# VH-VL binders against p32459, part 3

Target 1, 195 residues: p32459
Amino acid sequence: MVTVVAETLTKESFEEYGTIISPDEEISRMQNLEKGANQGTAIKLLQVSQVENKSTSKVPNWNLFRCFPQPHLNRVFTQGSNQAISHSIKVLEKHPCSTQTFVPMGRTSAEVAYLVVVAKEIGNKPDLSTLRAFTCLGNQAVTYGLGTWHAPMIVLGKEEHLDFSVLIYESLDPDRPEKDCVEEHYSDGDVCIII
Key: E = the ipSAE of ESMFold2; O = the ipSAE of OpenDDE; V2 = 0.75 times the mean of E and O plus 0.25 times the DockQ between their complexes.

## First folded at step 1 (VH-VL)

Design d5 (framework fv_dalutrafusp; at its last look DockQ between E and O 0.03; V2 from the best seeds 0.00; counts 0 for: pae E 18.6 > 2, placed apart)
Fold by ESMFold2, look of step 10:
Structure d5 (fold): chain C 195 residues (1-195), chain A 121 residues (1-121), chain B 107 residues (1-107)
Amino acid sequence: as target 1 above (195 residues)
Amino acid sequence: EVQLVQSGAEVKKPGESLKISCKASGYSFTSYWINWVRQMPGKGLEWMGRIYPGDSDTNYAGKFKDQVTISADKSISTAYLQWSSLKASDTAMYYCARKYTYRGSYTFDYWGQGTLVTVSS
Amino acid sequence: DIQMTQSPSSLSASVGDRVTITCRASQSISSYLNWYQQKPGKAPKLLIYAASSLQSGVPSRFSGSGSGTDFTFTISSLQPEDIATYYCQQSYSTPLTFGQGTKVEIK
């Protein structure tokens, strides 16, 4: 049985698993806030997230995911608090040939909107000793590193769904589905997150 | 700070084996392709192939397939280019480069300093 | 394989001149083209990616344009430190390929 407590998503905390787009964190690090882009009406931050392609496809797909919270997660969550809500992970997956970016739509920067669960690899399986979970705000996006094990998106909050724009390179070869996605399954209670 | 540090210059004779290295630091080694680029004396750049250290998947340009081996050791964040039997025509500068993709463009954003390999009697 | 043909192979220009280098792909590569600068004895340096986007820290006198098969790299006002060989590189498909290079010299 592996149990981890969810922690706040930050650039530093996620760096072993991929990259994130975290506007408030990025802006807070700037020496000054000069609006040097779009004729003086924008701040442009370069290279905030890293995308990689090992697939046979030369162009990425933009997919749409509409994700729904399970009943015990259909409630308000706060950052970093121990609310003692337990959630069992049934699947971890990886995309061996591409990074995958999830950009949430429809939640504010004030809302804890989703949970990200990730692990590194050992022996072609998730290395559960590296399992971590992160609470993510409505204005934060994640890019899973190439081959990073992760749970399917887990929605938190009172709203009935959360939409994601998803960028990924996919081969979509019906004869080689494992090039796009590999899964590992767990029984109830084997892998748990405390939120 | 991202760095790629290559092994030093090599002087070899035809028929000898050789393995040159590219040690990465300052980033997640397993999350980026490492590419090898050859530059023969006075000539242009030639892409040789690449490896994804996370799963060791490799690709070679056709002219280099079966001529060299690209490998990586993720425990020490190091990529390798190796020959089982060097030829005089292998005399060249060899660069490693990190792949970065931006707006769909596969770029080489960081390069090693190069390893000069000289193969002569 | 996609062939990349640069023109010219070499050129000489005066400080302050506008320098133009062209690169033609043997098939459409959309905008998946990069430009590199290589000074003697040094590793190449990325200047332009995605045909027209300037890499961070690169002077604004460098620019790129084009899509499909025909691409242009421009130095708006040549400086002494711009003496180098310039390469285009397609990133559309493997094997990745470079143009043969254009050597830029000061008259």
Scores: ipSAE 0.000, ipTM 0.436, lowest interface PAE 18.6, mean pLDDT 88
Fold by ESMFold2-Fast, scan of step 1:
Structure d5 (fold): chain C 195 residues (1-195), chain A 121 residues (1-121), chain B 107 residues (1-107)
Amino acid sequence: as target 1 above (195 residues)
Amino acid sequence: EVQLVQSGAEVKKPGESLKISCKASGYSFTSYWINWVRQMPGKGLEWMGRIYPGDSDTNYAGKFKDQVTISADKSISTAYLQWSSLKASDTAMYYCARKYTYRGSYTFDYWGQGTLVTVSS
Amino acid sequence: DIQMTQSPSSLSASVGDRVTITCRASQSISSYLNWYQQKPGKAPKLLIYAASSLQSGVPSRFSGSGSGTDFTFTISSLQPEDIATYYCQQSYSTPLTFGQGTKVEIK
């Protein structure tokens, strides 16, 4: 049906879907590398990600996701390389009332650690004509914009798991789960990513 | 007022290179996808691909992936469609069009006037 | 790729007639269908989006209906300025694909 090839995650390429925290990319663009923060020991970059809340909750939640790679993805992936490994997307989800930020824990900038798959919305469904996939380094964090459709976190690499600290505003009303998350399901092979 | 203005008609020989343009005005050029559509003489419309000028991200229809290059120059709000080596089969009218999503609907709301490319010996 | 098939490929009708064009998708595209009008020598113009929504500034004699795989475009009372080729387009997935077009002429 729909097949897209994964691309390297960059600040510019993700603009329509949300924001990213990409430390090495940010630092590489600076003219002044003086450590003016934390009494001369840090460079402070403000508002590197955009968090938004339309839920009834005024307090954000920090959740922990321990994510496990699927068997065919439990292998080393090289940044910018197409390994010709196909992955079928079964679900795209949307958080109608909040951005959602995933910050990886325990991986480095030296490895491709996870895959982000996103789409914009058309008629309250994912707009598959806007579907994109990004390979993400271990020191990059992603924030899905309000209403951005995205696949549940997909981990890559040889490690057994990858933990994410996840920031979201959510009601956690067991009678109204659709306030926090809406899903669209796909059959095997209908939406494929080449990594 | 939104406007897409394309470059003028071209007459070329097979093997020559060509780059045609689509200049946008009246809106934020970097915030909307620009699509390229081909129409061969007496035939229907074919989607070729698109570019998001904000980051130069491109998507191509499989048929056109190896035939053309789509690019954009933000400093002059202009998108480009380029051939390294033209073929007679590239003879067609080429349109650029802006993607617009309004109330969840994906459409091409503004079109350029078209650039006629004729490739003959 | 999703294939779009229009019928008829051409038609001739009199001013004031009701004109109907159909478009069939090779798979379900829900309501992700646009209709464009192309007059001789001109760029296409959007008439209908999301299968049934009329674009601003387009006369009310134009309408669209359908969902899934079968779609209909109607001109309730054909006018001389409606001489054109009409195209359907699915916007459900890339590559975006158009029908082959229906040429509408006045008798």
Scores: ipSAE 0.000, ipTM 0.429, lowest interface PAE 21.2, mean pLDDT 87
Fold by OpenDDE, look of step 10:
Structure d5 (fold): chain C 195 residues (1-195), chain A 121 residues (1-121), chain B 107 residues (1-107)
Amino acid sequence: as target 1 above (195 residues)
Amino acid sequence: EVQLVQSGAEVKKPGESLKISCKASGYSFTSYWINWVRQMPGKGLEWMGRIYPGDSDTNYAGKFKDQVTISADKSISTAYLQWSSLKASDTAMYYCARKYTYRGSYTFDYWGQGTLVTVSS
Amino acid sequence: DIQMTQSPSSLSASVGDRVTITCRASQSISSYLNWYQQKPGKAPKLLIYAASSLQSGVPSRFSGSGSGTDFTFTISSLQPEDIATYYCQQSYSTPLTFGQGTKVEIK
């Protein structure tokens, strides 16, 4: 049995598992907030995240995920708060040949919107000793690194759903599905996240 | 056991104010939307609005916007529906109901017993 | 707003009969449809959620089907205790809306 407590998502905290796009964090680090993009109506920051492709496809797919919170997670979560809610992870997956980016749509930084659960690899399986969980704000995007083990997206909040635009390179070879996605399954209660 | 218990029947006159209540128990009151539904005599069900007690976020059907006020007191797990000035046309049964979500499915799984409001001269 | 239209408004059938009620949405609501039973003087009771899922404790003679705009509620064998008004309700978007109801009586 492995239990981890969710922590706040930050650029630094996630570095071992991938990259994030965190607007408020990025902007707060800027020395000069002069608006130079879109005729002075925008701030443009380049290369804030990294995408990697080792698949046979040269063109990424934009997929859409509409995710729904499970009943025990269909409540307000605030950054920095601990509600001591337990959530069991039943599957971890990896994409050995592509990063996968999740961009939440229609949410703000006002509240926690989703949970990210990640682990490094040992052999060809998740190393649960490196399991970490992150609470993510509605305006933060996550890119899972190449081969990073992660749980399918877990939505938090009182809203009915959360939409994600998802960027991934996929070969979509029916004879080699493992090239696009590998799964590891767990029994209920084996892997628990405290939120 | 989840329960929604509503306040008793009301007999009022036009122009009077009224606040009826829905007390919840058996679950986390702040984690579920509470809805109010009107049913005029011999008529169907009408969704009036809802409140999320956790942050007091509210939504109203257009028909009821500015006609009623939905509120909640999370300290006593109670939701409210109130009128500032009743009309005869407000005569109806009023139900509170909890919205429950299960794997993306949304429904009213628990209902109060209803509060009959009669408005007459 | 999404309008929900039920058919018929009322029906009378014999014990043991198959009863079918339809509900049509003015636009696609996917499977965000619930069916409720309301007996006289009582609050509505949830029977079917997500268009076709039977609520716990509800007899198996009740069922629902459909997606998009057209939905069907069925009582496979009508029982005396099934005398009630039945409502469909969409949870696709606010404002939440109900059908006008179908009154079911026994001959």
Scores: ipSAE 0.023, ipTM 0.579, lowest interface PAE 6.0, mean pLDDT 92
ESMFold2 (binder alone), look of step 10: mean pLDDT 93; pTM 0.936

Design d6 (framework fv_dalutrafusp; at its last look DockQ between E and O 0.01; V2 from the best seeds 0.00; counts 0 for: pae E 17.5 > 2, placed apart)
Fold by ESMFold2, look of step 10:
Structure d6 (fold): chain C 195 residues (1-195), chain A 124 residues (1-124), chain B 107 residues (1-107)
Amino acid sequence: as target 1 above (195 residues)
Amino acid sequence: EVQLVQSGAEVKKPGESLKISCKASGYSFTSYWINWVRQMPGKGLEWMGRIYPGDSDTNYAGKFKDQVTISADKSISTAYLQWSSLKASDTAMYYCARGRTYVTSGYTYYFDYWGQGTLVTVSS
Amino acid sequence: DIQMTQSPSSLSASVGDRVTITCRASQSISSYLNWYQQKPGKAPKLLIYAASSLQSGVPSRFSGSGSGTDFTFTISSLQPEDIATYYCQQSYSTPLTFGQGTKVEIK
């Protein structure tokens, strides 16, 4: 049995698992907030999250994920409860040859919109001693590093779904699927997140 | 039509070398794994290993590693199983099978087409 | 290595009977389990993949179920042509492994 308590997502807290796009965090660290882009109507920040490719493909894919909340998680938000809840993780997966970026669409920046669960690798399996979970705001995107173990996206909030634009390099070779994705499965209660 | 046609039966003595073949047709040879499966007389099926002919990537079951060599010649769409020194305990039926992956259930793997088998008899 | 244990090792049943074969994995393999039929003197033939998906051209009397460690293969109404040995095989990780087989005969 492993249980972890979810933390708020920040660049520093996530750095061992990947990078993030976190606009408010980035802006808060700037000494000069000059609107020097788009004829004075934008602030441009370069290289806020990095994509890596160890696959043989030279062209990434943009995929669309429509993710639905689990009933017990949705009930918490529709009923207005502030109590902690437990969520059991049944699968972790990794993408050994590419980073994978999830960009949420349709949620406000002040709203916790999804949960990310990650682990480092040991012996070609998730190292559960490094398991961490992060609550992510609607304006934060996550890039999983190469080979970072992660759970499928977990939607939080009152909405019936959350859409993501997903960037990844994929071989899409039906006879070599392990190049794109590897899974590890768990029974109920083996891996739990307190939200 | 996908076909795997194996070389004919072999009768050998201990210590001899042997290379049996599995010729593929009706599909892109370089895009599918070829697996080798042993069936000892009166016994069940035992996976020996596989090769991906597109890049020659191989996997072996531990007991067969360094005991056999799996190879492929993509110019003639043929996979091989080879012994440098046969033992009497190598007497068995040997099958090649095409591995199929990445279907509607995600990253699953199964053997959808099988060769007819090659009987290898090692005795003296 | 993941060990696959089939039960029973053999069985005898009448035409029309429901036949059930079980397969247990030594660790969770999710749904990455296949079932093969081998008739006497013939190469094996795939019947079921991914625990429950029926291969094209396989009669609907064959079915599979299960996930994790416990799997079941069923012939809903045994026919004379179903005399064979049936094998489960995990495809979760290498080395790929088969169960020891279940020989099915007509009484």
Scores: ipSAE 0.000, ipTM 0.452, lowest interface PAE 17.5, mean pLDDT 87
Fold by ESMFold2-Fast, scan of step 1:
Structure d6 (fold): chain C 195 residues (1-195), chain A 124 residues (1-124), chain B 107 residues (1-107)
Amino acid sequence: as target 1 above (195 residues)
Amino acid sequence: EVQLVQSGAEVKKPGESLKISCKASGYSFTSYWINWVRQMPGKGLEWMGRIYPGDSDTNYAGKFKDQVTISADKSISTAYLQWSSLKASDTAMYYCARGRTYVTSGYTYYFDYWGQGTLVTVSS
Amino acid sequence: DIQMTQSPSSLSASVGDRVTITCRASQSISSYLNWYQQKPGKAPKLLIYAASSLQSGVPSRFSGSGSGTDFTFTISSLQPEDIATYYCQQSYSTPLTFGQGTKVEIK
C-alpha cells in the first residue's frame, strides 16, 4: 500500500522523471525580458523540453487525447491548497523506446488542470518507493522521460474535458506491442494520491 | 497461460433466478476489467457491462442495468452475471472477456481473451 | 450511445480474393476501434485493435485502417479458415458497442 501527497509541478521537482514546458517559470528565471525574437515581438526560449527516440520509427506521431475528469475529480483544485481528495491509481505505464509529451489545449495558467503521477523503474516494474504526484497548471506541458512509469492522463477541474496534443515515437509493430507500451496494474487502495 | 472458463449450459423457465460464472486464471485477476457480452441466437454481439474486480467498480449498458447484476469474488478469481427473474428474451450465449488498456497508437481498450461462452435457454 | 454500422451484412468470395468490410460510427471515435473474428460455435477472437494494430499471433493478411467515423478491415488473400463473422467495436465511450457483423463465406 502506498500513499503520496500531490505537489506543485516545477522543472526542478520533475527533473528525474522527465522535462516540462513551463513558460511562466522559464520567464521568471530571466534577468531581462528583451523581446529579441520575431523582430522585437517575442521572447524565444531554447530547448525547453527533451524528446528521445529508440524506436524503429524515424518520425514522431502527434496524437490527440480528449480527457474527461472522473466524477470525484470534477471540481476546482487550487494551487498550494490541500483539499484532501483521494484518488486511487489503477495503471502505471511506460514507453520503453520513446518519450511522450502532453501539451494541454484551452486551459489557463490560473487553473490546476491535470495530475501527473510518475515512478522510476526497479527490475521491470514501477519502483513505488519513488512514486510522486504533481498538480499541473493549464499552460504546463510534460514530457515523460524514456522508461519513466506514469499514470494515464488524469484531468482535474470543473470543465467537461481537457484536450492534449501528444507527441510520441511509435514503431506500431503489431507483433511486438510491448516495444511501444508496457503496463502494470493495481487494485483499489494499493496506490493512492492525495490532492 | 491466461484462461477464462465459464460455467456450463443452463435450461431455465421464465421467472427463475440464475447466476453464471467466469473463472480467471494465469494473470492478476484484480488488475483487469471483466466484460460480459450477450449474443442472441443468430444475432450479433451486445456489450452488457463490466466489473473491475480490484475495487468492484461496475459499468452497465443502460439496457441491462436493471436486468442483471455483475459481481466478482476476488478470493476465487471468479466473475458473475446474475438474473433475479429470467425472461424468454434472455435466451442467448453469454461470453465473459478480459478488458485490456494499452497504448501503441493512443490510449485504447480491447478484449484480448474470451471465455468459451455459457448458453442460457429460457423456455416456457 | 454510439451506433456502429457495418457493410456489407454478408459476402461470398473465393480463396485468394481480397475482402473488404467497412464500419461507420455515428460520431467520431478517433482510433478507438477493434475488429473481432467469430467462427461458428466459437467465442470471438481479437484481430485488430486501435483501428490498425494487429494482435500478436494474427496472420498479416488481416489489416485495419481508418480514423474518426469511417473504418475499413481487409483480408488481403482470403483463406478457407477465414470463414467467419467479423465484428467492429468502438471502445471510445461506454456503453461499448459492436457493429451488426459481416458474414464471410467461401463460394
Scores: ipSAE 0.000, ipTM 0.476, lowest interface PAE 15.8, mean pLDDT 88
Fold by OpenDDE, look of step 10:
Structure d6 (fold): chain C 195 residues (1-195), chain A 124 residues (1-124), chain B 107 residues (1-107)
Amino acid sequence: as target 1 above (195 residues)
Amino acid sequence: EVQLVQSGAEVKKPGESLKISCKASGYSFTSYWINWVRQMPGKGLEWMGRIYPGDSDTNYAGKFKDQVTISADKSISTAYLQWSSLKASDTAMYYCARGRTYVTSGYTYYFDYWGQGTLVTVSS
Amino acid sequence: DIQMTQSPSSLSASVGDRVTITCRASQSISSYLNWYQQKPGKAPKLLIYAASSLQSGVPSRFSGSGSGTDFTFTISSLQPEDIATYYCQQSYSTPLTFGQGTKVEIK
């Protein structure tokens, strides 16, 4: 049995597994205190996250995911709060030839909106010794690095659903599905996240 | 609860080195700037510089450039201000403060949380 | 560097009085101005940010206004606990700079 406690998502904490787009963090990092673009009505920051493609496709897909919180997760979560809620992970997946970016839609930084569970690889399998879980705000996007093992998206919060725009390069070769996605399955209770 | 707790008062002699600390808690230490502000006895506030613990990026006011070193240890959520060789004129209260960027129609930068201050006295 | 000049340097007023402090920047700083209160022997405390936004938990008798180069800090009804030195601070550009402070006392 592996149990990890969810931690707050930050650029630094996630850097081993991919990249994130964290607006408030990015803005706080700005050295130039002058007003931004669009005649002072916008702040423009370039290259805040990294995408990588090793697939045969040259064009990325924008996919839509509508995710629903499970009953035990259908409640308000706030950053920095530990409610001691346990959640079992039953599958980890990786995309060996593409990064995968999840951009939440219609949520704010006011509450935690989703959970990210990641692990590095060892011997073409998830290294559970490197398993980490992150609580993510509604205005934070996550890009899983090339080959990073991760759980399918886990939604938190009182809302009925959370929508994600997802960017990924996919070969969509029915003869080689493993080029787009590889899965590792676990029994209930084998891998648990405390939120 | 956000807190900045600074190290205790220091009494030093000219020429001595000193490193004072500011320990942060209650928030993500690597996600906000830590600022250092000097206040000489009976005088106003002076911004010295800042550090972003996430990547140790630092900015100094010209007056304090090469006069002090600002650093941070993110493993213990602590920022530091240090002198290699103190002068009598370094006698002052030193505050650390968290920097916050507020974004609405534009943005502004302000110090929303402050340490209690560290008094440094340098005399022969 | 941007210089911030406060006026007056000190003032004495009675409880209940309206107190006004001004801050002038050496160049336009838009609304990138904050106000702090420092009570004797204590660390500064944020009162106003972005020229006119009241920090959470701060009494409504405190307010700020202005843009560009001229700014005003106001205590609508001075209370005994308001004895302190008040500072304006610009965050338009680095280095960040403070006004020289205004000492407020009760008669």
Scores: ipSAE 0.022, ipTM 0.623, lowest interface PAE 6.0, mean pLDDT 92
ESMFold2 (binder alone), look of step 10: mean pLDDT 93; pTM 0.947

Design d7 (framework fv_dalutrafusp)
Fold by ESMFold2-Fast, scan of step 1:
Structure d7 (fold): chain C 195 residues (1-195), chain A 121 residues (1-121), chain B 107 residues (1-107)
Amino acid sequence: as target 1 above (195 residues)
Amino acid sequence: EVQLVQSGAEVKKPGESLKISCKASGYSFTSYWINWVRQMPGKGLEWMGRIYPGDSDTNYAGKFKDQVTISADKSISTAYLQWSSLKASDTAMYYCARDLRYWGSYYFDYWGQGTLVTVSS
Amino acid sequence: DIQMTQSPSSLSASVGDRVTITCRASQSISSYLNWYQQKPGKAPKLLIYAASSLQSGVPSRFSGSGSGTDFTFTISSLQPEDIATYYCQQSYSTPLTFGQGTKVEIK
């Protein structure tokens, strides 16, 4: 029974849910564009995204997600434009003890490549009154904050797949799976995003 | 398969109203922008504006914002360009064109055949 | 608005010649540039999109290059059927804007 319209991903708009790596936004905000790194061939920006670990694991893992667009989403989406396509969210998940960073591979800043859906928490459940959706460019990465509820990755565009490098701290303890991931499930049509 | 078919030529007097059409077939009409482009006799191409038929969202070039109205009817897959009061300077060929974004570039992959509008006293 | 300047405004060449048309944007448009061909009495036809990508069904003698502000369109070996006016178009931001066109004729 909740419907939200997707909006463009920016550092400011995502601030309450986590951080993003947005190279063009970062560069446009710099006071000095001198290439002081890599012997004069690079601009280096430090700590552009926050990662946190409260899990029992002290070793971070890079996981690989090869994500496929659902049939109704396997189409071109224009940044800032509403295509009037509805997508029903089946699951929101959170990682109680770790941030999770998704870095897309093989897409450019010239295309909308994926959809991020997030919510804050109320009473150990997603607060659907805080539900937001963001269209993300191919050169933008997202880091979900500790305990931020989010949909499993949703790919957009004409391409067959989109790969993500995914950084997470996880215990992988088969006796305590809730330490790594907690899910809430929704019926078709209960939580909808308009893209 | 994809076609954009425009309405026929019009001959009008200054001050008259006019509505021309662009009928789409062979694709999902609500999933693509329809653009309107003007070409005055012997001149180049000018983008006037566009509509996304799925929700009727519109964008206009500044010089055309108060001169024309762009609309669409989803039930018959048709886009429209309308004047409330024509001027002699509106004499031109008008094209509709479909676009989609591919690798970050919007490009007009299919064009209508054009509607010639002549406005003279 | 982004201004698109094409040069030359017209040119005459012989069949088999290499023809080059240039387009300059008043500000950086990355690779958001398209090229269209318009024959007399006909609607424009897309030839090149995203500065350098050839549209399906378009002969390989047509090519595009460039990024930022400076773009080039080339016909490697002019054919009689290529006689037309060619337009560049930026698709970086609205309003979308076209160059003034380049008329290509045979000597």
Scores: ipSAE 0.000, ipTM 0.437, lowest interface PAE 19.0, mean pLDDT 87

Design d8 (framework fv_dalutrafusp)
Fold by ESMFold2-Fast, scan of step 1:
Structure d8 (fold): chain C 195 residues (1-195), chain A 118 residues (1-118), chain B 107 residues (1-107)
Amino acid sequence: as target 1 above (195 residues)
Amino acid sequence: EVQLVQSGAEVKKPGESLKISCKASGYSFTSYWINWVRQMPGKGLEWMGRIYPGDSDTNYAGKFKDQVTISADKSISTAYLQWSSLKASDTAMYYCARHRGWGYFDYWGQGTLVTVSS
Amino acid sequence: DIQMTQSPSSLSASVGDRVTITCRASQSISSYLNWYQQKPGKAPKLLIYAASSLQSGVPSRFSGSGSGTDFTFTISSLQPEDIATYYCQQSYSTPLTFGQGTKVEIK
């Protein structure tokens, strides 16, 4: 049985599991906010996330995920506060041959919008001793690194749904689905996140 | 709820050392700059410098670089402004403020009044 | 260092009046200008960021405009609770710098 308390998503805290696109965090680090891109109308920050492809597919797919909050999570969560809401994780998955990037659509930096649960790998299974959970703002995107196990997307907030644009390299071979996705299943209560 | 709570007012003599604090809560302390702003009695706002607590990177306004030290303790989400030897000209209200993207200060501490007199 | 010159240093107006404050940067700062309100004995409060964006919870009578070196802050209809000192601030480059402030009083 493992229980972890969710913590705020930051570039530093997620470094072992992948990369994030965190615009306010990136821009707050800058000493000079010159709009040198788009003919003076944009700040361009290079290589804010990393995608990797070990599949035989040469082109990435953009998938759309419309995610619905579970009833006990369909409520406001405040960044940095612990509301002591427990959530049991039933599945962790990994994509053996590709990173996977989730970009939320339609929420802002003013709200906690989703929960990311990750673990490193040991023996082709999740290493639960490395399990961590992160509350994510509506303007943060997450890229799961190769070998990073993660829960299927978990949406928070009062809204009916949250859409994600999802970038992944995948073979979509119906005879070999394990090349795109591998799952490990857990019983209720065995892996719990406190939000 | 995001809050910056500063230490209480200080009355000091010239030559004494002082360290004032700004305790952050309600957000990821290590991922946002904490700025220090001075306001002398009856005067305007002066930016002194900032610290990024995640890696302790600092930037100072030239006027303040040799006068104060800015530091942070991420284990207790607290930033500090320190003088090794106070002068009467350090008498001022000192504010900490969170640096949001685009460089604007969305949350401010309530201020710490420092009075230095003989 | 980028110098911010604010004008006027003080003004008196009547309730309901349109109040305009200007801020000039010594070099181009694009749209990286913010406006703060400070009431006596209180910490400053952010009103406008990125030259023209209204901070959440701030009344719509406050607005900002401008780019490059010349910026304007406007209160479309002055209210009694708007009596305060207003500061512009550039966030384009360190060191961050403030204007000297404009004290707004009712006649």
Scores: ipSAE 0.000, ipTM 0.477, lowest interface PAE 14.0, mean pLDDT 89

